# VHH binders against q05b89, part 47

Target 1, 377 residues: q05b89
Amino acid sequence: MLSSRVRLVATTARLVHSLIYSSSRSFMDLKALLSSLNDFASLSFAESWDNVGLLVEPSPPHTVNTLFLTNDLTEEVMEEALQKKADLILSYHPPIFRPMKRITWKTWKERLVIRALENRVGIYSPHTAYDAAPQGVNNWLAKGLGVCTSRPIHPSKAPDYPTEGTHRVEFSVTHTQDPDKVISALKEIAGVSVTSFSARTDDEEQTRLSLNCTQQALMQVVAFLSQNRQFYQKTEILSLEKPLLLYTGMGRLCTLDESVSLETMIERIKSHLKLSHVRLALGIGKTLESPVKVVALCAGSGSSVLQGTDADLYLTGEMSHHDVLDAASQGISVILCEHSNTERGFLSDLRDMLDAHLENKINIILSETDRDPLHVI
Below, E stands for the ipSAE of ESMFold2; O stands for the ipSAE of OpenDDE; V2 stands for 0.75 times the mean of E and O plus 0.25 times the DockQ between their complexes.

## First folded at step 25 (VHH; framework vhh_7b18_3)

Design l4 (at its last look DockQ between E and O 0.40; V2 from the best seeds 0.00; counts 0 for: pae E 15.9 > 2, unsure alone 62.7 < 65)
Fold by OpenDDE, look of step 25:
Structure l4 (fold): chain B 377 residues (1-377), chain A 125 residues (1-125)
Amino acid sequence: as target 1 above (377 residues)
Amino acid sequence: QVQLVETGGGLVQPGGSLRLSCAASGFTFSDYYMGWARQVPGKGLEWVSYISSGGSTSYWDSVKGRFTISRDNAKSTVYLQMNSLKPEDTAVYYCARLTYEWRVTPTGEYTFDPWGQGTQVTVSS
């Protein structure tokens, strides 16, 4: 019984078809494009501390024929974008991260904004949204490990609660009180939903009430319950969390189908990232021959995501000295590939994915000037 | 072994309706979220809808108001009622058990485990 594992072949749109379909690439409205980009990967996946989305908007109306992809938007990259007649720049890293009180020619970041606006070029940044996205940067990085099962280290949360309310309040109504009256009173509170069920505790039938409520309603519910000491003393208040999104989140914990030596893993990573050198810290008691089965990875600066994760190997762009020591002390080997080297390679995949997602409506080009600022010498 | 078997696909005219079924086996069905995804030829896999173990439903915006996901835990089956079908809905529809893990390959192939074989839905005049 051949378990036909439907290999969903992400059809790598072969580069070949890009040449022939001189199809009249239609201009997309900027708003439409932004919507489509959000459909590709929701900005809601981004970390709260991040600055994502449309960062620079030309005056409307604005149409996009050429989308320019880059990891980092430097002044040099900006010039390239302008030369290549970009209408929108998708910069993985936001060039605007901190609020600007002024836009002058004083700082290079302000100059980027000025140059963008003067040339009617938009700037969009997904950053951590693409880190968290299922098909995003961390997934791409995981492709370098070999065949593995992958899950987010920090799963993203859904934007909304599946049920009404942010809290659940549970309490029992004793036989001395009319449950219906209590329910009626609670239902008068806006943002409250009440469910009753029969529970047997210590051979006594009790009516248990479970209500969901909003944060605002919670205060009223508590106030109501506080009027009856018997209710209040046995009241449990649960904070509801938004459901976790599947396959979405920061970092990846990857379990290899087959264990490989650390040396082999290093070669795989180098090959995937097209690097000749990486930095390695060996875990205590580990050698290059040590088996690697579980890899925790996070593109960019991975310390906050990787910390505390049980794995044979940490893979990231950068970690602090102390974080590396901590990992090593726990027997976890660490590979550092530099910040942008764990990210930039994704842009090729991103181009192809976006081209497919956007149905070839616009021209998508990758920066040739964009590079890691650090050189290994 | 986890198995998912999709049925109910076919050819329909625009505005028509189909009901997809997915029979699940090899796991405790009631403990898992179930969902439907679709793949248009030449495009990536996209989620259509999913349903929680408790019956909470979610829909992609493109199908909201037209599609209804439901489940019968006693039968270990998840359903997708598709109404007001459009040519844009033409795709292979896959049933999936929703997990937080997926398979990664060097070639960029993604496998969601488990996925069924899929059922073809064609909306054409």
Scores: ipSAE 0.120, ipTM 0.496, lowest interface PAE 1.2, mean pLDDT 88
Fold by ESMFold2, look of step 25:
Structure l4 (fold): chain B 377 residues (1-377), chain A 125 residues (1-125)
Amino acid sequence: as target 1 above (377 residues)
Amino acid sequence: QVQLVETGGGLVQPGGSLRLSCAASGFTFSDYYMGWARQVPGKGLEWVSYISSGGSTSYWDSVKGRFTISRDNAKSTVYLQMNSLKPEDTAVYYCARLTYEWRVTPTGEYTFDPWGQGTQVTVSS
């Protein structure tokens, strides 16, 4: 059906404009490229257990003409990247995850590091930061479902709002302790914002000071306060927790504008992922004709993200056997597509978005060798 | 009814300055990101800058260091201070409310509603 409304599509129009009018390609300093990648999608949204960012760095200075994208960095993919003269490999999955005590020829992962350094190739991994990003892997996966609205299943916390600070320090100052002088001294500490207001405690009027500060500034504030025992013993220190983001987080809960049969949804998913086969577990009481309106999805390994979420269908790469049984027993159908099959297709969209974001300054190519290690016979 | 009204455009010489204003009404202004876009002759529409509900700012590379976006939530107004103007900045400038629908479509497009009527900025010797 054709849209009955015409609206300006700023993001799409900007992308098309950039492709048409981009400057000729050249190269970028590695530091500048890394900054631009972080502006595109912040690494701060990666899970705490993750190993993201620049994992292998040739000695500075290093310039990048060719950025090579892959889901997994295997030895076969490394050879391809070297033959195609990559200067930086963006590997969605981090090839270095556990600490390495040695860099020798013994293991395949150590050999990746050696080959990269010997050929002056950097390795960068965004991993779960791109799972969380609004324009990231899970958004791409949701596009295959049809017209829908979505939200994160597990929203991320804001990195900077309400302040960059991690702590709040509160204490009161009596009139005899000269509140204005105390405020002036505290305002000289970098990384501190001071708010003051009148307060009454036990019928004594006081000036209440509320400071938002960083961890480094906190130590300087405490040092200042320790010079007066009366302040020190009446000081409250609180850890700040940031608000949740509306569109950033793990997984997506998607509500279709129009319900479709499970059979139709399966064909949409297979078409989007370019797969001949998927694995299906029917929810109890469900058939291929059953309507699907709400889909909970998580690219890659979705067990923990999806568990307990109410939906008609779970879509992920992998899920534990026990969690599949639990979902099916609750009437939720499950589609499993294998881990990297739910991620790799995003890399085409990523290349296009990065070309626009970087104003086509460098050559961005996708691995042709990268494949899920599992295939159906 | 949601309305955005841009003012402050005009003719200026290269290197000059202008300040654009956008008065908003019909919605809770402090809840929304606001932004500026421009229609450059022959190039279509491009984003210039946006500001979050909490005051965090972002700028496209072509205007970084020269343009400053700000907002006054009490007056429901967003501003664009434009310094060191160049002939390439000649465009119709639109104020926009950034509506981030948490929807995903097969096309991956977002709808932005509403836009203002625009204000012409001309940079010419």
Scores: ipSAE 0.000, ipTM 0.155, lowest interface PAE 15.9, mean pLDDT 82
ESMFold2 (binder alone), look of step 25: mean pLDDT 76; pTM 0.771

Design l5 (at its last look DockQ between E and O 0.29; V2 from the best seeds 0.00; counts 0 for: pae E 7.0 > 2, unsure alone 63.5 < 65)
Fold by OpenDDE, look of step 25:
Structure l5 (fold): chain B 377 residues (1-377), chain A 125 residues (1-125)
Amino acid sequence: as target 1 above (377 residues)
Amino acid sequence: QVQLVETGGGLVQPGGSLRLSCAASGFTFSDYYMGWARQVPGKGLEWVSYISSGGYTYYQDSVKGRFTISRDNAKSTVYLQMNSLKPEDTAVYYCARSTYEWRVTPTGEYTFDPWGQGTQVTVSS
């Protein structure tokens, strides 16, 4: 009677405590979040005609746990945002662009504002600030070209002048005129800074004055100088420009490391933008086999940025018929991908960048409903 | 002449920390992006982090959350604080100034020129 001892193999159920690190994503105050977004990409990079920043503000205090990203904020996208419990919508395009005299239920844009406010959802729009930003939309679009070097077509300006004043005024004072009196008089003008240098002209020692002044002070300076004909006749007035930012600006001029055929470039662009079709205009004398070395690109409506730029290829979302003809006549081929198709793909990168920038403090989600309104059929 | 001098490299245990410094001279420091790259022996140069003239920071995915780049324009110095170091972080680390042009690669990287001489970082038990 062989008692077969059934060894109960205790299956130690390894409770894989999936430590759901519920990363307790903390709520951010709306103001703090806006500051952080501005640190990511300054709204100062935006075009002056644009309407960027916080466009709809819920009554304070307002906290954000979920940031909802979209290219375009339509009523359908708004409903998605609400369903997903967005606290702030970052719409690449501003849903409010023109001033509103009334907020009623009459127009879809007004309804967006109403729906946002009724549900305590903010709306923020960076638009052209993200076009200009070094890591922005145009940079993302350039990734589709292949390995290249890129620079802004229209570099942005620094927010401030490095020195006080918007103008420099330079003139000479002869020894017959008391330079100190002149300097003293000019220093009495608010917004004027004066520097004096000794200069020798034609073997005569002269005091050269260089002053910086504000736009407001300029007229007073001119008025002062006009009282003395000798000062005024040789006065030079220079308009000072803010320094250019090297990596920030509208559009990109991209020089490929290796030249490729236009056909190859088209396939790269389609792949990058996940498009099956694009619109192509061939430059005069060009074919699909023509080499492409230099590409000028601008996401969205690129005509104003691309016009006059020397390149083998223009890449943009949309361009007028006449602008396409002009480019083609110059031997420049043009690829049009539709407005939002050159933008929307950026939002995935944006999510990842913002997630890092915000240290994962909030939930960032992309719209799944947001689509180009145009269908290629 | 543009000069970049890296310091702060050394031997550290896994989980340890190092702070790299790069002193820059010969150019207007505040006008340029500055960055760090690293090279493992027998491998290519890879970017680690870069910082804009305005202080915007960018990181390679492999170092996100562990490394922090910063700059002091008054001192013309860029720093790389490296925390939670791993053996795979062992490399020669180079400081670099950005070029005028952005180099667009599949990963979207700035190009840098010139580079410093590099500082060795070794993470070993």
Scores: ipSAE 0.287, ipTM 0.638, lowest interface PAE 0.9, mean pLDDT 89
Fold by ESMFold2, look of step 25:
Structure l5 (fold): chain B 377 residues (1-377), chain A 125 residues (1-125)
Amino acid sequence: as target 1 above (377 residues)
Amino acid sequence: QVQLVETGGGLVQPGGSLRLSCAASGFTFSDYYMGWARQVPGKGLEWVSYISSGGYTYYQDSVKGRFTISRDNAKSTVYLQMNSLKPEDTAVYYCARSTYEWRVTPTGEYTFDPWGQGTQVTVSS
């Protein structure tokens, strides 16, 4: 453990907070609850391809007394949620991912939507936003490894801050040109902000223009500048990179304080995930006695997050056969636990954190019937 | 030896301002992200803000628009300008050198390494 003088136990603080607020349960307006969920962990952390947030909404107004948590929302889980009087279902995986063209009784996913609406139940999915969050799914998974130092494999980037636009364009206007006219023309392009200052290059006085622009505006800016050969040939274009968010991102690279045998690590993982079996691929030249010091992990389907990462062990729910072969060829062992087995255990931690965050205003319950569809037989 | 020393804390009324400083030594300061975390009474540590090696910044939602992080690579110093302070900002503020790493334990503690001794900020009437 590190210095105790600067640490607080997160679990202890959560428990004290829960006790203080336990007598204040009441209904919450749906929109207030959604705002609080976003304050807990921003949906902007989600991958760009993801379908997160409120997916099904009963007609307003809607109040929530019971928030029901599940990893997957199946028809069996929906029936449980209805019997337990859920007003909002938080389904870690979005049950609606691709656009629905029809809402009929034909498919099980359409039936989920119909049942939810008819019973005035909302559906919300945080999905990869909670994978990226520092207190999220991958942090929970890392807790099973033992004492380690952890970092995101792919740190998230800041959202639409700190700068306007995606590019910076700089060029010069000589004293023989009208800088104010050039500035005015550029300001007519949507998505451009312009600054200017006097500068001297070699032996020539000039006005240096610096602008930020959106990607959409960039070609218009270039087209404008190309009308003058001197502008075009003296233009510098920089692609702006937003800064990385610390502690937030996909996957975790974990360095154990003390290396342990692969066999020991397997038992830790089985204990943490409450599994009797896992699937193992040994890296080339490795055995169950080989030391494991560095673990790269990603809950769920980790192929793309883990690929190319140097580690002793990959830990994930599922990975393609060819990606497992690639990892093994590099001397990296792989443990696969099935998709939702690497995620579901987090929901207990999530319930506790949400109880504290929402000040116990609503009832938060976990699905008892939700389970991974795959079993080792 | 890595060393971080925070200064600038104190007592201030709501709406007031403070400027925190963190003097760093024992490493190549310009190569690292630097950040601020705070220990709120009765709660765990939470991050506040960080700044990249190139000077780009990020802020926790609750402090955006009120706090400004900056760095001076020549002086190996990172700053946190805190404006429009609220009682909820009361905490011990810690400077951290970010390597994008933190410790994880089976009991769920998070901590940052290395970090300084901290400086107390108190916002009250």
Scores: ipSAE 0.014, ipTM 0.414, lowest interface PAE 7.0, mean pLDDT 82
ESMFold2 (binder alone), look of step 25: mean pLDDT 78; pTM 0.788

Design l6 (at its last look DockQ between E and O 0.06; V2 from the best seeds 0.00; counts 0 for: pae E 18.4 > 2, placed apart)
Fold by ESMFold2, look of step 25:
Formats: C-alpha cells, sequence, structure tokens
Structure l6 (fold): chain B 377 residues (1-377), chain A 125 residues (1-125)
C-alpha cells in the first residue's frame, strides 16, 4: 500500500481555508440547488405574509455555477451580479413583493425582472425564513453582544411533527362495510396518510380509521365520506396544533454570561456592525453606566417582535417612534442601527455555511456594491 | 496576525501513535473553540475533533476512542493524540480556530476562520 500526499501553500489562514474547502467546482441543476437550499433552512418558517422562494426562473433547464448573495437587489447590484456571471441571485429581501400586472421597462423593479430573464439569471429570496432559522440573521446579530445564551422571542411551529398534515379525520367502519375497500379508496387521495386499528362496540367488530391530511386533501376526504351518511354523521375532524420549536423563531432574547455597561454594549454593537454611529434612547432611570444583562433583538424592523418583551435593551434596525417611547417608559433602552445594517453582515457567515452545505460544488460570491441607502453625514 | 502552526506529523506503522501540536498566536486563545480537520487523499475535507473554550471534547465517529484532543491555555496550544492509527487515517491534518458561535441546538453550526498550513500523517507498513 502506498500513500499519496496533498500539499497546500497558504499565505493566510483564509487562503488555506479556501484551498482546503475548494475542490472541483461544477454546475448544479437549479431544481437540485433549490432543494438543497430548502434542506439548509426550510422556507416553511417564513411568515405567512412573506414572499419567499424562487421569484424569477429562467426557462428550464437551468444550471448554476455561480450563486450571488445580496441583502438588497437594486439595479446597481443587478449590474454587478451580471458582470460577475451570476446564475442565481439570492436576495435576502424579496425584490418582488406585490404582484406585478406588467413587465415593462417603466419601473426599476420591472427592469430587475427583465434584466434577470434576458441574462438567464434566477432570483431567490429566503427573507423571514432566515430570520427564524437558528443559524440565521438573528443568531449572527446576537454574536455582537458577547458570550450569551439565546432563545426565540416568538418560536416557530414545527412543520412536520408530531404528525403530518393540518387535520385529523377519524371515523369507524364495521367489518360488513368492508374496511379494506374504504382504506384503499382513501389512500388514493393525495396528501392523506391512513392509520387503522381494530375496535369492538356492542357485539360488533369495527375498524377505527385515523387520517392525517392537508387542508387541500380534507375537502376530498369529506366528499368521499359524504357519499355514506353513516360515515359522515360519525366522523370527527380535528384541527392539529403543532408544537413550538425551541430554537427556531422570530427575534432573540439573549442573556449575557456577564453584565456589561450600556456604554460597553454600544461599542460592541458598533464594532460588530461596523458603524460609527447608532441611535440610542435611554430607558427611564438609565444611564450609559447602567448594567445590561438581557438583550431582546430583532434584525430589520423589530417593533412587533420586541414589544412587550422584558429586557434591559432592545436592539433592532428600525422601530416606530411610539414603540421607542413605550419601551423607554418601561426602563428599557433602545438601540436602532437602520434596517439593512442589522442584516447585511450575516451574508459572510451565510456564504461560509452554504459553501460547506453544498460541498463547494458551486461558486458563491457576495455583492460588493450592496449597501444601506442611509448614511449619517 | 492570527497564526496556527502544526507540528508532529510523520510516518508511522499501522497500530502506532502520533501526537500533533498546534501553536496559536495573535488572539486570545482561551476564548476560542479549536479543532482539527483532515484532507484525506481522494476525499474532501472532513472534521476530526474539536474542543470548546471550556474543555469539552467532540469527535467524529471514525476516530472516537482512538484520538484525544486537548488544550493548554497557558501555552496557547491544542493537541491531538492519535492512537491505534489505521491506513485510512493517512491525511494532511489541519489545526483550525472557530469564531464565536451562539449555541442554539445540540447540532449547532461551526465555522472555521483560520487554518494552519497542515502536517502530513502517513500510516503505512
Amino acid sequence: as target 1 above (377 residues)
Amino acid sequence: QVQLVETGGGLVQPGGSLRLSCAASGFTFSDYYMGWARQVPGKGLEWVSYISSGGSTYYQDSVKGRFTISRDNAKSTVYLQMNSLKPEDTAVYYCARSTYEWRVTPTGEYYFDYWGQGTQVTVSS
């Protein structure tokens, strides 16, 4: 047996990292890449009002060599992505949020769609799914506070367990009603899973059927059952409540291992976000020397997530004037950093995580043009 | 400037032992998780072991029971004791530093930001 040696020459630790992780780059089918992105962090955790997933798709087949990451997809960022030969743009904020009635050259949002399609570039947005993810934007924001433990302020519901579907339908079938025939008919309905067990009621053997089904499938199940009045009249329909996830959800309530002064916390936040200035509202009775132990944070626009949460400090990008007053009146200090300043820094971590998750099969690059539109002068 | 320097690699017979050392400089060593990864010929990079700032140790299944990671914060050094070596352990071994990562679940994510140049370990008759 003979061994071979692989030698690496590195000028920096970051260069060595690239050489170690980078093997043969190739292409991925778009469908396969989207499946892998969903395995990385499920789009099902996005808020119900959100517009996430694949927003613009070149005609199939489409292969991806280069995945381009940006917080906001502006026309300037689109031009950069095209110059850098992106095949798929992952835009954290969805550039298409409201339905478009027309695709013309009139507005900048329409021009993004046109430019993408003309150059065979897809657009994907994870948005609030990544806000909720345990490895997501709020986890990254919390790293700026120092060593702490955290939990979601609003935990997400489990998508698949303890059982599939949104409803459970239960009813009984006697042996003379041919339970096997009923079971086989129900199994033909997409989105239904059937469980059965034997039961006895007053001299008669019965089969108890328990179905988990999607909301869409529920109507087909009810239609089937309505064809037999005795089944329909004895049917119970239960709405399922999924348990809360312990680590996935909106916002983070962070407890520092050791308290620090508000002044120290401000400097940590400015350093983490690379900002010269932040906006501060002091809680009633607080000073820059006041200790901070518990921080409630939410990247982006955090008013609704943060309100009502007990903490020493609220950290977010934006919060309404009246919500800042409410927090301050309760002795809670507030730091506002502007919307995308609390999000964009995550993309470096995201690239590294996606490189590992995709096993370095494709080229992943960050926008260099993407920036918060607001500056302090 | 962050630097990680591995030593202790070499040629060893199957069933033998080696001890790898990694001298760290340019950062507050005691605040960071440290780890070892390896580049196996014909396969990609895989993690081997890591040790938390508090000294908790973690191992890939294929090395559990044979390898021991340790750290000496006073010397800013992390070690990998490799016993009962097998030909499949032949690889370039890298010392790596992890950034702070908020622990969210038992299966949390770790990212290495700095790596050493690597040291060759060859296990052959």
Scores: ipSAE 0.000, ipTM 0.131, lowest interface PAE 18.4, mean pLDDT 83
Fold by OpenDDE, look of step 25:
Formats: C-alpha cells, sequence, structure tokens
Structure l6 (fold): chain B 377 residues (1-377), chain A 125 residues (1-125)
C-alpha cells in the first residue's frame, strides 16, 4: 500500500504587482497650458490672415488633463474627442476661420462650437504658427527627404522691433542752426526718440541727427523738417524692419548632402508620408533618373510659398494646375501628396514634443478618427 | 576660438546615472542654442538633446523622460543629466553649439556647428 505522497507544489503565484506607476498626470490650468504652448511655438509665427490661438474657451476656471490632437476637427473627430474625455482640442487647422455672426445648429462649424462649449472642451489652433516653427510641420516634412540643410523660404520676423519706432529719420544740422533747439522740438513729438552725433562732411563739422519714430509720428517729423529746407533736402527716411528669426518661417528650402534620383526621392517621400501614391509633374527635360539636390517644400497648400523658389523639386500637399505648369516649365518637378497628408503625420511627433515640453503633466492623445477626406482610387 | 570641452563620461551599470558637463568658451554662450549629440561606433551622429538660449528644452524620443538638459549661462556650461541608462545609450557624447543652418535627418533634426572632442559613455553590466 505505497501511499504516493502527492507533493502539492504550491505554485506561488508571484503577483507581479505591475506597479502601474500611474504617473498621476496632474491637471494643468488652461491659461498655464496655453502659455506653455505659446512657449513651444509662438503664435506670433502665424500668418496674418490666419486664425490661431484659443478659438473656443470654456467658462473659467478650466483645467486640462487630456489634450486631444487632430489635423482637422470634423464632427466625427469631435465625437471621438468627447468620448475620450478631451479637455482641450488642439486642431492643427482652425475650425473657426471666418467670423461667425451667430452660433446655431445650422452649420457643422457652429455645431462644433456648441458641442465644445456644452461639454466644456476648449479648442486651440496653431496652424501656420506650427508651419513656421523650427520644429514644426515643414521641418517634419523635410525629414522625409534625407540628410539635408534646411532654411525657411519665407523667414519669419520677430514679434517686436528691437528699437523704438518703425522709422529712422536722419539729417544734418549745420552750425548756423542750433542743434539743441531742433532736438528739443523733435522730442516734443510723441513717439520720437532723437540721438545726435558729430559728423565731418567735406571738412566741415556737422551735427547729424538720427531719430526713431512711430508711423504716427513720422508725418509730424516730416512736417517739422519741411519747415526748414536745409534739413529736408538731405533727410533720409528709413523703414525699419523687424529682424528675421532664425530657422523660423514658411516652407523649407532643403539642400541635400547628396543628390539622389527623383525616383529615389519619390520613394523616400512615400515612405515618410506612408503613401502608396503621389502625384508627380516632371519638369521640362527631367526624368525619374534626374538628380535632385535642392527641394523646396511647404506643407498643405504650398503655391504661394513655393512660387519663385529655385529648386529641383517642389514638394507640397496641393498646388493649382497653373502653378504646377509654371514650375514644370522652369524645369522644376512637382510632387503633390494631398493637403492633409503633408501635415497629419506631424502630429505624432508633435505629441512627443509636447509631452516633453509639458513634462508629461497632461495626457496627450492623437485622434484616430482624423483622416484625409480624399481617397485615392 | 570656439571651444567646447565635455566631461563626466564613464562606465556605468544599466539603470545608473551620469551627468555630462560641457564648458564653452570663445563665444557669447547665452546667445546660442546648445546641445548634445551621440555617436555609436559605426553609426552616424544623432542628436540627443538641445536647449535654447531661453531655456526651452528638446529631446530625442529615445531619451525622453530619462535625460535632462540644462544650462548655466553664468558658467558658460551646458549639462546633460542621464538617468536610467541603457546599454543602447553607449556612445561618444558630443557637446555642440548651434549653427545658422538647420540640419535635418530622417532620425531627427539638429543645427550644430561646433563640437567638442566628445566623452565616452559606456553602459555595461
Amino acid sequence: as target 1 above (377 residues)
Amino acid sequence: QVQLVETGGGLVQPGGSLRLSCAASGFTFSDYYMGWARQVPGKGLEWVSYISSGGSTYYQDSVKGRFTISRDNAKSTVYLQMNSLKPEDTAVYYCARSTYEWRVTPTGEYYFDYWGQGTQVTVSS
């Protein structure tokens, strides 16, 4: 009677407490978040015709735990955002572009606003600010080309003048005139700053005056100078421009380190954008074997940015028929990838960049519903 | 003459930490972006992190959440705190100054012109 002692091997179920470090993502105040987003990429980079920033604001106070990213905010995407409990939607394209005289249930854009407000969801749109930003959409698009040096096609300007005023007026005062009186008179004009320095012209010592003035003050300055023919005849008026921002601006002119065939470039672009098809126009005299060294690109509608730019290849989402013909006639090949296909892929990078920038304080999610409205058949 | 001198590299176990320092001279440090790149033997140079003159920080995805870049303008020094190091982080790390040219690669972007001599970081058990 051999009593077979069944050794119950106690399988110690190691409860791997997956410490889901639920990194308690903290809520951010909407204002703080907006400030941080502006620090990431200033809305001042946006084109003047654009409508960027906070477009829909829930009543304060409003906190954001979930930031929802999308290229386009359609009604379908809005429903997704709501289902996913978005507190703020960052829509690359502004769903509000034209002024609304009323908010009713009549148009889909108005319905977006209504749905947002009823559910206390903010809507923020960077659009062209992210086009211009150094790390923005156009930079992302350029990553598809290969190793290159990139510069903006249309560099952005700084938001402010480095000096006071928009104009500089320079003129000389002869010894027969009391420079101090002239300076005093000019300083009485609001928006004028005057500096004087000694200059020697034709062996005569003269006091040269340089003043900065606002656009509004300029006419008063001119009027003052016009009273004295000697001042006026040698007056120079300079329009001051804001300094250009480095790496910031619309479009990119990309110079490849190594030239590649147009065919190779097409494959790179397709791979980067995850497209099976693109539209190609060959420049005059060009083939798929033609070398590509310089690429001018602009995400979205690139015609206005790319036009006149010397390059082997234009890369954009969409361009008018005539603009394509113009480019081709100049020997420039054109690749069109559809509008949003040159943009939407950026959002994954944007998520990662914003996660870093926001120090993982909030949840950032990308729309799964957002897609190009066009199908290639 | 622009000079960048890296320090702080070494051998560390997986999960360990290192702090790299880069002393800069020969230019107005506060006016430039500074950054770090790394090169694995036999591979190309890849950017790791960069910091703006104003203090905005950017990271490659592979190091995000583990590395922290900072700068001390008074000391003309940029730092890279590297935590939770992995064997894949083994590389020569280079300190770099920004350039007026933005360079784009399939793996990322950088705009550096001057580089240090590099410091070896080895992550090994």
Scores: ipSAE 0.121, ipTM 0.512, lowest interface PAE 1.8, mean pLDDT 89
ESMFold2 (binder alone), look of step 25: mean pLDDT 80; pTM 0.812

